VHH binders against Probable flap endonuclease 1 homolog. Designs and how they scored, part 4

Target 1, 350 residues: Probable flap endonuclease 1 homolog, of Danio rerio (Zebrafish) (Brachydanio rerio) (b0uxl7)
Amino acid sequence: MGITKLAHLIHFDAPASMRSKEIGDYSGKIIALDTSIVVNQFRSALPGHLKLSPLAGLFYRTLAFLEHDIKPVFVLDGKPPHQKRAVLEKRAQSTGWSSSQSPNTGSAFNQECLRLLHLMGVPCIKAPGEAEALCAHLAKIGTVNAVASEDMDTLAFGGTVLLRQLNAKRDSEITEYSLPKLLEALQLKYEEFVDLCILLGCDYCDKIGGLGPSRALKLIKEHHTIEGVMEHVNRKTHPIPLNWQYKDARKLFFETPKIDDPVLAWSEPDEEGLVQFLCKEKPLKEERVRGRMKKFREMLLKRRKQREVNMQMGQTRQSRLEDFFPATRKRRAESAAVKESSGRKQFKIK

## First folded at step 4 (VHH; framework vhh_4orz_3)

Design g41 (from e8 with S101T)
Fold by ESMFold2-Fast, scan of step 4:
Structure g41 (fold): chain B 350 residues (1-350), chain A 118 residues (1-118)
Amino acid sequence: as target 1 above (350 residues)
Amino acid sequence: EVQLVESGGGLVQAGGSLRLFCAASGFTFSNYAMAWLRQAPGKRREWVALIYSGGDTDYADSVKDRFTISRDNAKNTVSLQMNSLKPEDTAIYFCATWEYTDSGFDYWGQGTQVTVSS
C-alpha cells in the first residue's frame, strides 16, 4: 500500500528532504514501527524449514533494534476505514486473490504479537484505525522521534520523520525523510501536500485519470487545491471520477487518532516466557532463542562497558540503562513469581 | 578477528568417506551455531549441515543420514563426517558461523575441495 510514485517524486523534486543514515545514528531514539514487518527468508542456501515465521522474525528484529540502543514502539492496525476496504477489495479481485479473509485470523496474529512484545518488554499500542496514522501522530506530537515504515503514507498523515529500509543489518542503507524539509523543498503547505498525495494515488479513493506525478505537482503549485485543479484540467484527457471521495480521503489524513497518550516503558526480556511461547507452543528451536538471547546480553554488556570507558575519559555524557529497562528489578521479581506459580494453563489462549 | 580454516578435503571414490574439519578463532566459539555449506562448479552455494551451540543438529535432505556434523568446544572445532559419498557431493565445502539471524551466515572460511569420482 501507499501513495503511488511519491518516493519517485521526492527523489527528483525534493532530494534535500532525504538523507542517507546508518543504524548507529538512531542510538537512544524512540521509533514507532508497524508490527507488519515483513520477515525475509534466509538466503537461498538455507532450506524452507529454517526460514523465520513472522513471530520469530519480530523477535529477532526487536532484539536487533535493542542492541543498537533503539527504543522501538510497535503499533498494531485497528479497523481499516471504509474507503480503504472498498479499494482493497477491488484490487484483490483484479489480482485473483480471494477477498474473503477471516477477521479471526488477523486478530489471532495480533494477539500473538502483543504477547511476544510483552515478553520482550517492549511497548505495543493498538491503533483505533490504521497503524500508519497513529505512528505519524506519535511523531508529530513528539512521543517518538521517527516512524519506520516502507509506506510513504507516514508523510501524508503528517509524520515529521520517516525512516525507510530500517533493518538490523549493519551495512544497510537507511533513508530518512523530513516532512518539514520536504514541504520547504516543494514550496507547499501541508494541506497542499495532502491534496498532491491524493492526486498521486492513495488507498482511500480514486484519482484523476492519466495525471502523472510531475503534472500533479505543477497543478497543485499553481492551483493549491484539488478543487482548483479540477477547474483547470481537460476532462477528456484527464477524466474526473464520478462521485469522487477525495474530501473523505483528505479528512482521513487530517484526522487526529482518538487515543490517550500512551505510557511507554521498556523492560528486560523474559527469556523463560519467550522459550515457553516460541519453542513449546510454536515451532521455533529453543537453541535459537537462547543463543540469540545470550548474544543480546553480551552486546548490552559491551555497550555498557564502552560507556564506562567514555565516562572515565572525562566525558559527562551518560546513557541511563535503567531508562531503557526502567523496571529491571521489579520485572525480574515478577518474572520469578510467574515462573514459580504459573503453569501451562496461564499461557493458554483458547 | 574471526578466522575459520577448513581442512580434510580430497579425492575419494563414490561410496567412500571423508571427514572435514574447521578450526575457529577470534570469537567465543561455544556461543555460535556452526554450519557447513558447499558450492559445486557453476552452481549456487547450498547449506549442508548445522549444529547449534547446545549441540542440536539440522541437515539438508540431500545429505541426511549420510553426513554427521559435530563440534568440540574445548578445541574450537566443528567437523563434518561424510559417508556414502556420491559424485553429486563434489564441491568446495565452507565452514560458517550463524548468529541466529534471518540474514544468513555471518562469517565464512576459504573452503576445502571435495571431489568424488564415479
Scores: ipSAE 0.005, ipTM 0.431, lowest interface PAE 9.9, mean pLDDT 78

Design g43 (from e8 with W98Y F105W)
Fold by ESMFold2-Fast, scan of step 4:
Structure g43 (fold): chain B 350 residues (1-350), chain A 118 residues (1-118)
Amino acid sequence: as target 1 above (350 residues)
Amino acid sequence: EVQLVESGGGLVQAGGSLRLFCAASGFTFSNYAMAWLRQAPGKRREWVALIYSGGDTDYADSVKDRFTISRDNAKNTVSLQMNSLKPEDTAIYFCATYEYSDSGWDYWGQGTQVTVSS
């Protein structure tokens, strides 16, 4: 949930940074997903035996992504930052909810997610800190094409492309956000945008009360930093939080995750391993898992045969012509003198 | 656009039978699990019966052994045969789709009224 009113601000002040998309637009794309966001979306309104467990939902959603030729990479949360724990502790005190719950209470469940994704043959990465921060970083460095999340925080962490409402349904509209277009539309530098997000409200520190999105944006445009804003607000009507930790929040958004360059590879799902895990150890019907896997394999075979038919009917000639268009040449011609330009674009596809 | 159109509801005496039909369009019907749900006046919606794309069925305890769900993939229809009806079965009956996904019930029809008199 993170930054509460950012989507509203973007809708009114930067609509050019948003686009409505369909799932088919992401064919061939590598998309990073925060595993916790995916599993936490699963509904509980159905009777117990019809209720999708988070593992079952992760299984079905992963297959649906693969069926749309999307290459998912899942990211698991690591150690939560101290700033987030401090905010949660203060919030518990203020609301009367006294939870002594550990921030990493779901470690056993994370092991189950890791096992499932390994059996699915899709890459899964353990983040050193917040999963969303690593997802944003992977998009920023070009390891993935986009981040799928319902939280706008991806943009604050510098994620270049955010996809919302990516639920693997064929007819659902996906909202795509572009950070470069957003910064251009708002006429902000990334550093200014981070400070704006802090003023709007984030998970890592308090905010100045009474500042709506429009006013916060105007103040950042005029004064550039939180420090500048603090010199130009009426502290009598908009008091500054005591010992305000905005500097620590800013550091978290700017921090580069400490992780080695990941090697991404996709393999065929292990059907027998999935049946053992989901149907023998968990309460999923074996017919549902095997039937879904059969449909998955049939769809892949159908696409392979369609590719062969397209080759015979001359679509290969059309594709070759497109390879020589100015747009394709521009992609290849970049500058080619920069180190690592080709390295990050190599992924295993097996 | 996905559409579900229910039919077959009506007034029936306790112990009687009704057959409900749902005509589906706008999606690949054979790939979806299909369900019947019902809502009595002033009550929450409750699930009644489910048929998976593979043909397996599940039923709520309240209707087990009295109701039978079936599907015809060639005609894009799902039906619910209701036997030994009770006054407690009085409700609006809805057809719904459930993809093999985490989204739950994806599409709902307008419903068909079933009234069981004693």
Scores: ipSAE 0.000, ipTM 0.205, lowest interface PAE 13.3, mean pLDDT 77

Design g5 (from g1 with S53Y)
Fold by ESMFold2-Fast, scan of step 4:
Structure g5 (fold): chain B 350 residues (1-350), chain A 118 residues (1-118)
Amino acid sequence: as target 1 above (350 residues)
Amino acid sequence: EVQLVESGGGLVQAGGSLRLFCAASGFTFSSYDMAWLRQAPGKRREWVALIYYGGDTDYADSVKDRFTISRDNAKNTVSLQMNSLKPEDTAIYFCATYEFEVGSYDYWGQGTQVTVSS
């Protein structure tokens, strides 16, 4: 479960940090994705006893990204932090249900995901801890342009750009969140924002009882830290947890994943290897895989042809000196800025 | 405007048959995978049958060998032939577009009621 009510807070207190986007806006961009997001979306739509593997979802989703000139980087979960396990165990005890926790490291399915993505010619990285923390780190250091996730936790880990609803769904509208714009709109430093997220509720520790998001924001703006907030709340109405592990939670959000900088490379998908894996070893129909690969190659050819036409037009324009006079270029730049501003969709408060 | 309109529901005796129809408009029907789902009172929606744009089909175990999904691309319709109906087949039946690459349902009809008496 992500940071409680953060999306609500952003939508009402910092709407300027959000923008509605189209998939075409990400042409040429490198985007980090938690592999489990794709797998979980696919599993929720079809019963597990169908022979359509969640691997098919990764196959089709990856081709859709590549067709839109998006360079995906998939990230697999490593071992979840001790703090998250402790909180989940406590919540399970409180609700009386037993959690069926997945193995901490690579399952048979994770090995299948690695094999598929290797055959697709796209990079796949195993995180030392949570995939989301590594995705955020890669965006923070500029290795990727954005993180695709449904959880707002990306922003708490310092991910500079978060994309929600990035999928191959037709007529899909993507919501882009900017951490720098969010911090500016809330008038918070990143460290203050992390403490706000802890007060709102996260997976790594408890929170102050009865403290709502509006008041949590106000207290952080006034007192800057959880320590400051604790000195100014009425402990009778807003009880502070005993031995509260907020410092450990804070450390997790600030901690840099221990990983060597990845060398990201994209290569042509291995169609014969994909057919062997998905159709001979798995029950996906060969004609469906080959038909989709043919469509993929046709889309790439169409895009290459369009780029060639655009380059030719660009060369013609470039050879016309009057088009590059300061006044003409200045007007085009101003027009582009106005058009970009008016053309950008933003999340609207209703 | 995208629209899916179901028809053919009604009351039927156990062991009987019904054929449901879904008329589609406002999108390129022949390029979409189409599904039937159902929802019994107080229960979650459950998937029943799927027909891919290429004509292949998949069925839930509970209806396999009793139900047949088909499509007519010239008429923009998808149909569900339901044979050997059981009281537990009583539900509102929905027609939906299925996005195989994403694993989600996008466009939905309003549903048609099927009641199977014992």
Scores: ipSAE 0.006, ipTM 0.388, lowest interface PAE 9.3, mean pLDDT 79

Design g54 (from g1 with S30D S31Y)
Fold by ESMFold2-Fast, scan of step 4:
Structure g54 (fold): chain B 350 residues (1-350), chain A 118 residues (1-118)
Amino acid sequence: as target 1 above (350 residues)
Amino acid sequence: EVQLVESGGGLVQAGGSLRLFCAASGFTFDYYDMAWLRQAPGKRREWVALIYSGGDTDYADSVKDRFTISRDNAKNTVSLQMNSLKPEDTAIYFCATYEFEVGSYDYWGQGTQVTVSS
């Protein structure tokens, strides 16, 4: 979490902005995800001996989302702001704390992610800056229904709906945060909420020393801006940083990412292309990829049959996964016409 | 309706062998990755062996070359063949479904006790 103790503050001061949800509640929904967050969650969840290529997490998580009728949109990081790197380096040096090397977000890795997601038939967008800022923007303008992240930064960037614990686990509890309900519960304008986040602690600048979340909230409610807060704090107990760049941090949260409106389309995964990439060029075992694709096709078939049953019972508004992928029927028909494909079994649908 | 039932545990002398069985019901077994984990008295639960839906296997270093995990998709069973047993293998052994994408275990059995005497 980039914003210090924000989740704690929301839990105690704005619980009405949170709702418990199930993965099934997001059927048919478009959800934006920061690619690096998904990859890092996968890495941390596995024992060392089970760790695979950096792309394995994207492959498995993407299939899991599609199986639940979720339309994922992945967003890749561009170059992080200079402010973020400077703050993190300064904190590491001053405290002597060295947690880990920064994740590799280089151009080569981004190209591998783009290739994987293209083969998965899932849209992937390159952000001009931080992926989280673009994810929040896409939710704000209605291009996506929600942002899936474990970081609370989505709310600070103005993302209207944040989902935490969206790990595609069966019967898992998801926590949904609503920015409009949060602002209402806290009685803050969005601009005041951004200043609160800066006072709580963010990745883009220092914070006022010794200022806890309860006190920060009270001061923002009373004085509205960081400028107002600075006039009313005891500077001996709560020292103000020298050359404090809170205005640059504020600007980063308010800036609209410069990007053209993306064309979002979902297609059926290219299994042979995925095997070539993940198993021939990367060290992922072919039986794992093909076995997982078999599970995926079974879930799609199950949902298709349920839709047909629902239509016969007069249910006209049921969401359909094959409507996500208009090319899916054509691809299956072409595969059937070939009779067999490189040792792959074809499934008869009647 | 999902159920996992372990069997085959018991008392055995060091150097001996045991075969554990896990009977699964309530789900499409052949699509699931299956695991064996164990918990010794006063220790944390640790994984022992995994078998993926495609038949691939992984083992903890402590049991590699001594234990063999296998599955019978027609009978909805997972088995663990334990050879060259050591007193350190004494534990309650659990069968579980493994969610590879998130690195977690979803459904668990009640466990079966394995005791290895010196």
Scores: ipSAE 0.006, ipTM 0.315, lowest interface PAE 9.4, mean pLDDT 79

Design g55 (from g1 with S31W)
Fold by ESMFold2-Fast, scan of step 4:
Structure g55 (fold): chain B 350 residues (1-350), chain A 118 residues (1-118)
Amino acid sequence: as target 1 above (350 residues)
Amino acid sequence: EVQLVESGGGLVQAGGSLRLFCAASGFTFSWYDMAWLRQAPGKRREWVALIYSGGDTDYADSVKDRFTISRDNAKNTVSLQMNSLKPEDTAIYFCATYEFEVGSYDYWGQGTQVTVSS
């Protein structure tokens, strides 16, 4: 799922926080991706037997990102928080239908993704909980430049830049969301924005019944917190849930994921290893994998030739793109330096 | 400028054959997966056949063993050989680029009409 109506609210109340982008705008960028973006996008519109496996989709999507000079970091879901499972179970009881857990939280699938991405030469990190929370955290600390996800939850977790519709489709526009600009446009502090998201509806607790997005925004602007809002709603028309776990949901959005600092490194794909895994152990046809790898190498050659031509023509901007995203080691060192310089200050700041 | 132009459609009796052609220009044809789709009156557009950049093919169950998709990268052409045609094959046939990485279609031709009489 995700936060109900948040995209709608942003479109109408904070359009300045959104920008239309193209995939080429992300050349040289490090982007964290929730693996569920691949799973969801490769839900096939084709008849049954042609359904793309998420594993095959991950292979093709990763090559597409690398061809556009994007440095992807894939994040796998860990254990869903108890609050999310409890809410889903309650909703299932109300509708008489039980939702099965996401396939991408399965350990076997996670192991296959890790193996594939290792063979692709691309970093893959296991989140301790929600992948989106870890992606947002990596953006907050500057380890990545942006988060690619279809869920608006990235913004609620404090992800500074969210990319939606980041896919390989040529004519698809990417929508970039800026959390700082969003907070400015809405005139909210991050803490107030998190409470707004809970009021709009999230996966971690119920919401106040019948409360629409415009009303929720006005109440948060006026009263600042869910506690304040509860004092100003008519409980007969907008019933408050019993044992409402909004404080636990709030805590989830604020918590820092417990994870060791990741070591990010990109290397060349291992074509023979990929053929062994995808074609000999899995049912993907060898011709498809080798043909796609050939296309990949041709795209890299064209990009290399274009850079060489640009250098000869005196166009230094393109040739210096890699200087902004040199080694993951250098970015890590810069992040560590920032952490040290931004250490505890003696006097209160705002 | 990207251009896909279909040809070869027409009227044919049940049991007959037709060959459709799609001429492509404005992109690196050999890198693209190519598809044929069809739309019958009052129905949603239906996928018929795919040919991947590497030459592999997939077919809808309704046309398997009757239709053959092929490509000529030197001529930037994709073809659909249709044998043992049935009245149910009556439709406008469209050529499209297939974006395998996202499971969708990007560039489309105008279509060519195929009518199969009983």
Scores: ipSAE 0.011, ipTM 0.318, lowest interface PAE 9.2, mean pLDDT 79

Design g56 (from g1 with D33Y)
Fold by ESMFold2-Fast, scan of step 4:
Structure g56 (fold): chain B 350 residues (1-350), chain A 118 residues (1-118)
Amino acid sequence: as target 1 above (350 residues)
Amino acid sequence: EVQLVESGGGLVQAGGSLRLFCAASGFTFSSYYMAWLRQAPGKRREWVALIYSGGDTDYADSVKDRFTISRDNAKNTVSLQMNSLKPEDTAIYFCATYEFEVGSYDYWGQGTQVTVSS
């Protein structure tokens, strides 16, 4: 859910840090997304007996991003941080579950998402910890231009640009948040902003009782740190949690994900592989997949033609699909050889 | 201005039938997926039926074989034929657009009350 009341605080105390945008503003941009957040949006819309809504939705949303010249990078969760691990284990024990049954990176559904994204020709990265922390890190170091998420936590992890409501929905407006403009508007250093987020309420520790957003902001501006705030708050009206783990929470927000710099590459979607996966192995209609792929190719052709017109008129050139897809991917594609309908890695498993 | 207006609700005896209509305006109706959802007092909103832009349909298990969703693209109308009504079908019924690429509902009507007496 993210940091309590942060969106509300930004709306009232730092509106200059947020802007209304449309999907076309992100043409040519690389955007990181937490795969689980995207999938969960589809799951909440329809009952579970419509089994393909999450996978089909991920397929359609990815095509929509590509049609708008957006380069999506999907990120999968790794191991949860120590604080969440302790919470998960305690919860599992209280309900009679073993800790080995808690969610992990190797879930069967995550493998299906990974396979789908591979067939779509879109990069997918496994985070060492929280996916959102890695998304924020990639934006911070400039590997991606922005993070798409509904959680405000991206800003607390140091993500420089957060996009909310980037769901490829027709006629929807996207809200863009700029961390540098936010810090400027609030007159806070990033370290002060992290402490403010902890005071507002986060998923990694408790907060000071009864302390509202306006008061929390005022106290951080005056005293700069949680330590300073604790010396100036009335403990009778605003009790401080016992053994308060705010230092551990602070460390999580500052911690750099331990991962090698990713090599990002996009390739053309594998239509035949997608039909095999979504229509033969899963009950999605072949007409839907092929019809959507036809629309996708038509949109890409229109973009190329518009770019040619713009070049002739002396306008700045827009990105080409060929600039997204390496030539090597086309050469690697399997020939139109006769193959069994079930030709899969199953026959090559060691 | 986008509008969805439901009609056809009312009071009916168990085992009876009702036909709900949804009149749409202000958008390209033929390209949208259309849905019917319902909300009973004190319960969360639940999905009932979906009709794709191409005419295919899906139904919740609780209404399969009893309800039929249909559309008329020339009239910008989606309909829900409800047969063999049960007291548990009592709810406010909403018409909504479904964004399949997102997995969410976008435009909503105000709803029409359906009451099924035992």
Scores: ipSAE 0.013, ipTM 0.427, lowest interface PAE 7.2, mean pLDDT 79

Design g57 (from g1 with D33W)
Fold by ESMFold2-Fast, scan of step 4:
Structure g57 (fold): chain B 350 residues (1-350), chain A 118 residues (1-118)
Amino acid sequence: as target 1 above (350 residues)
Amino acid sequence: EVQLVESGGGLVQAGGSLRLFCAASGFTFSSYWMAWLRQAPGKRREWVALIYSGGDTDYADSVKDRFTISRDNAKNTVSLQMNSLKPEDTAIYFCATYEFEVGSYDYWGQGTQVTVSS
């Protein structure tokens, strides 16, 4: 369930790395999401026998993102590391939380999510391992602008921007975390931050007993590595686990997901395909789907009209500038752009 | 302004029955999915029953065949009939709206205490 008390540590020791944002701040941005963020919200609110609810929720949540001009990239979990499974089972037993670690497979539901997102015209990528690790990687290399997750592990995997509480609800504040600002505020290198996260408690191995977040931070600042920390703790008050697999955990945070660079494309949702899937094959009411799609189309038309108004103002400004200067370079650049695009895509230029 | 007000809680012996009521105002009640959730001492909130805008119902396995959720759209009321009560049913019971587009419970009542003695 993520890195223990990392959010608490950031709040008190690195508040400058956090900012309150609203959904409109992410207009035009590409955001990676673990599909489970939407699915788990719906499943935790409703029991598993209401199977349609998570799929319907993914449909509604995706439309809400698109209405706000957010370009979502959904990521599905592959095979989680065996270390995580054992730790999550242990934590579920001690905290009384029901483990959502998928029994048997989750492949059938993952295939339904893939089909839904394809019909909605949004990209969906299958991670080779954990979705959160791939989401963080995509942000780290600049393929996406941010990762939406409730899990702080995104920062430990090197994700440069983490968004928490990114939901469709208009009044909810989004908390944005910046990894570069976090490292600066803590005065840590990324490698030192990863070791700090392991000391705080992660899903991949045990931790040193009795070590609180403030002390863990101080020890990493002073000794730089887990190896250095182990030489300077009182083993009677802070017992070190036997055969402690912190090196394997460290490796997981540093490993680059083995995946080819994704080609990301967004297209208009296929309403008739969605009705066939959600209403004819699944028991979602056709009136609900069509009503929501009508609202979505109306929001897109309003956004398109606003963009056209803004473009007309931009064209006026450019024309005014060119009235005073030779336009040779602009004409050449425009000719090159036209060559790369269909002339029909520029139907407004006459 | 949305308001949900629960009533009908109290102390009852094991094997007994109680009926909870939730009075709703400030929204188009008939269009909303309505739910009952409960929170036992020291535990997180647990979903108990859901009634859809169309009148269909779903129940948690722990209460199935013992509890019945119903709604009266003319009175803007949802109710929960609880039969064959067990000590483990002791909890604060909450009425809530379920916003299916967001996947969350949106509006909440203050709750009503149900105590089942052994």
Scores: ipSAE 0.020, ipTM 0.392, lowest interface PAE 6.5, mean pLDDT 80

Design g64 (from c8 with S31D S56D)
Fold by ESMFold2-Fast, scan of step 4:
Structure g64 (fold): chain B 350 residues (1-350), chain A 122 residues (1-122)
Amino acid sequence: as target 1 above (350 residues)
Amino acid sequence: EVQLVESGGGLVQAGGSLRLFCAASGFTFSDYAMAWLRQAPGKRREWVALIYSGGDTDYADSVKDRFTISRDNAKNTVSLQMNSLKPEDTAIYFCARDYYDSSGEYPEFDYWGQGTQVTVSS
């Protein structure tokens, strides 16, 4: 869902905050991902003949990230805030659909994602609340370099870099959003930007009636806060909701997730464990899983050979410095067993 | 720039045969599964055949034993041999690339051709 019309506003009022990128631009980067993006594939299902599996999607996508030297950190949703459930129930009633019938973050699915990602050797964190809020927090404190999500909410939660379409199906382009550049282009403080997002429409409260993106931006630039805006709108043309919970919504965007700093480590995937889980307990074809793992190992080997060739031909100080950086798979292999436990305890991004 | 260009469509009598070709460019063809899908007027797009990067194939029940998908990695081409054609096979046929080489398990068709018309008369 997310913030209504925010992508549209950014496109027209702050295009300098957006950049077109490709997956290779994120080599060496740590990226936090909301696991719910995998579930979105169900919305594009082909008729009748092909079976969709969120676990299959997560498996293949994770290998693709690792092949491009991206260090993914997956984040699972915890309990959604009460404000979000109340708003979604109201919207479901107006459309004749019940949100209570489709909790996308069922505990069984979360346990399956945790098991898969553990077997893949990739960190997975359970958020106390919204996954996007935790992803944004990890970017703010420098634990990750960027957040991959289809929701603009990451920016409202203060996530410094948002990547959209990292899982793009038709376009090879990834869209990168920079919160600092966005705030600069809009000439807003972060606190003003949060109030703008509430005026545009969010999942946590109602909005002022009839107030479009351009007008909302103008009013925030002139009056700075929702309180200031309320003093200056025509209430006949733009009715203010009764008992409007914008202060509770504002608090949610500023709230720091209650979690200790995670220790992140990446290890080599456990092929036999993956075959047991995906092929013997789940309906994935063993030949496809093993074939994909073989391709993965070959791609990592090609990347290492290319890096070694590049270092040998390099004449710059930067090329020589790269000689001292371990490869991702070599690092994970070296931290296996007892060394893995020791390395994980010492690993910090701060 | 990824491009998929279909050819070989046309008009054929029921019981006849036709061979479709798809020329691929702009990517390492051998690393991807390739698919054929079709869309009849007023109908949803339906999957027809898949060929994985390793050469294994899958077919929709409606075309099983009548159609054969094949690939030529040296020429960056995927082909669909259609035998024993029926009026119900009349459709625009599309070539598609499967991003994850996972068609049948988790389909991610990220690029499509413009399509080629196949008309089967009674």
Scores: ipSAE 0.072, ipTM 0.528, lowest interface PAE 6.3, mean pLDDT 79

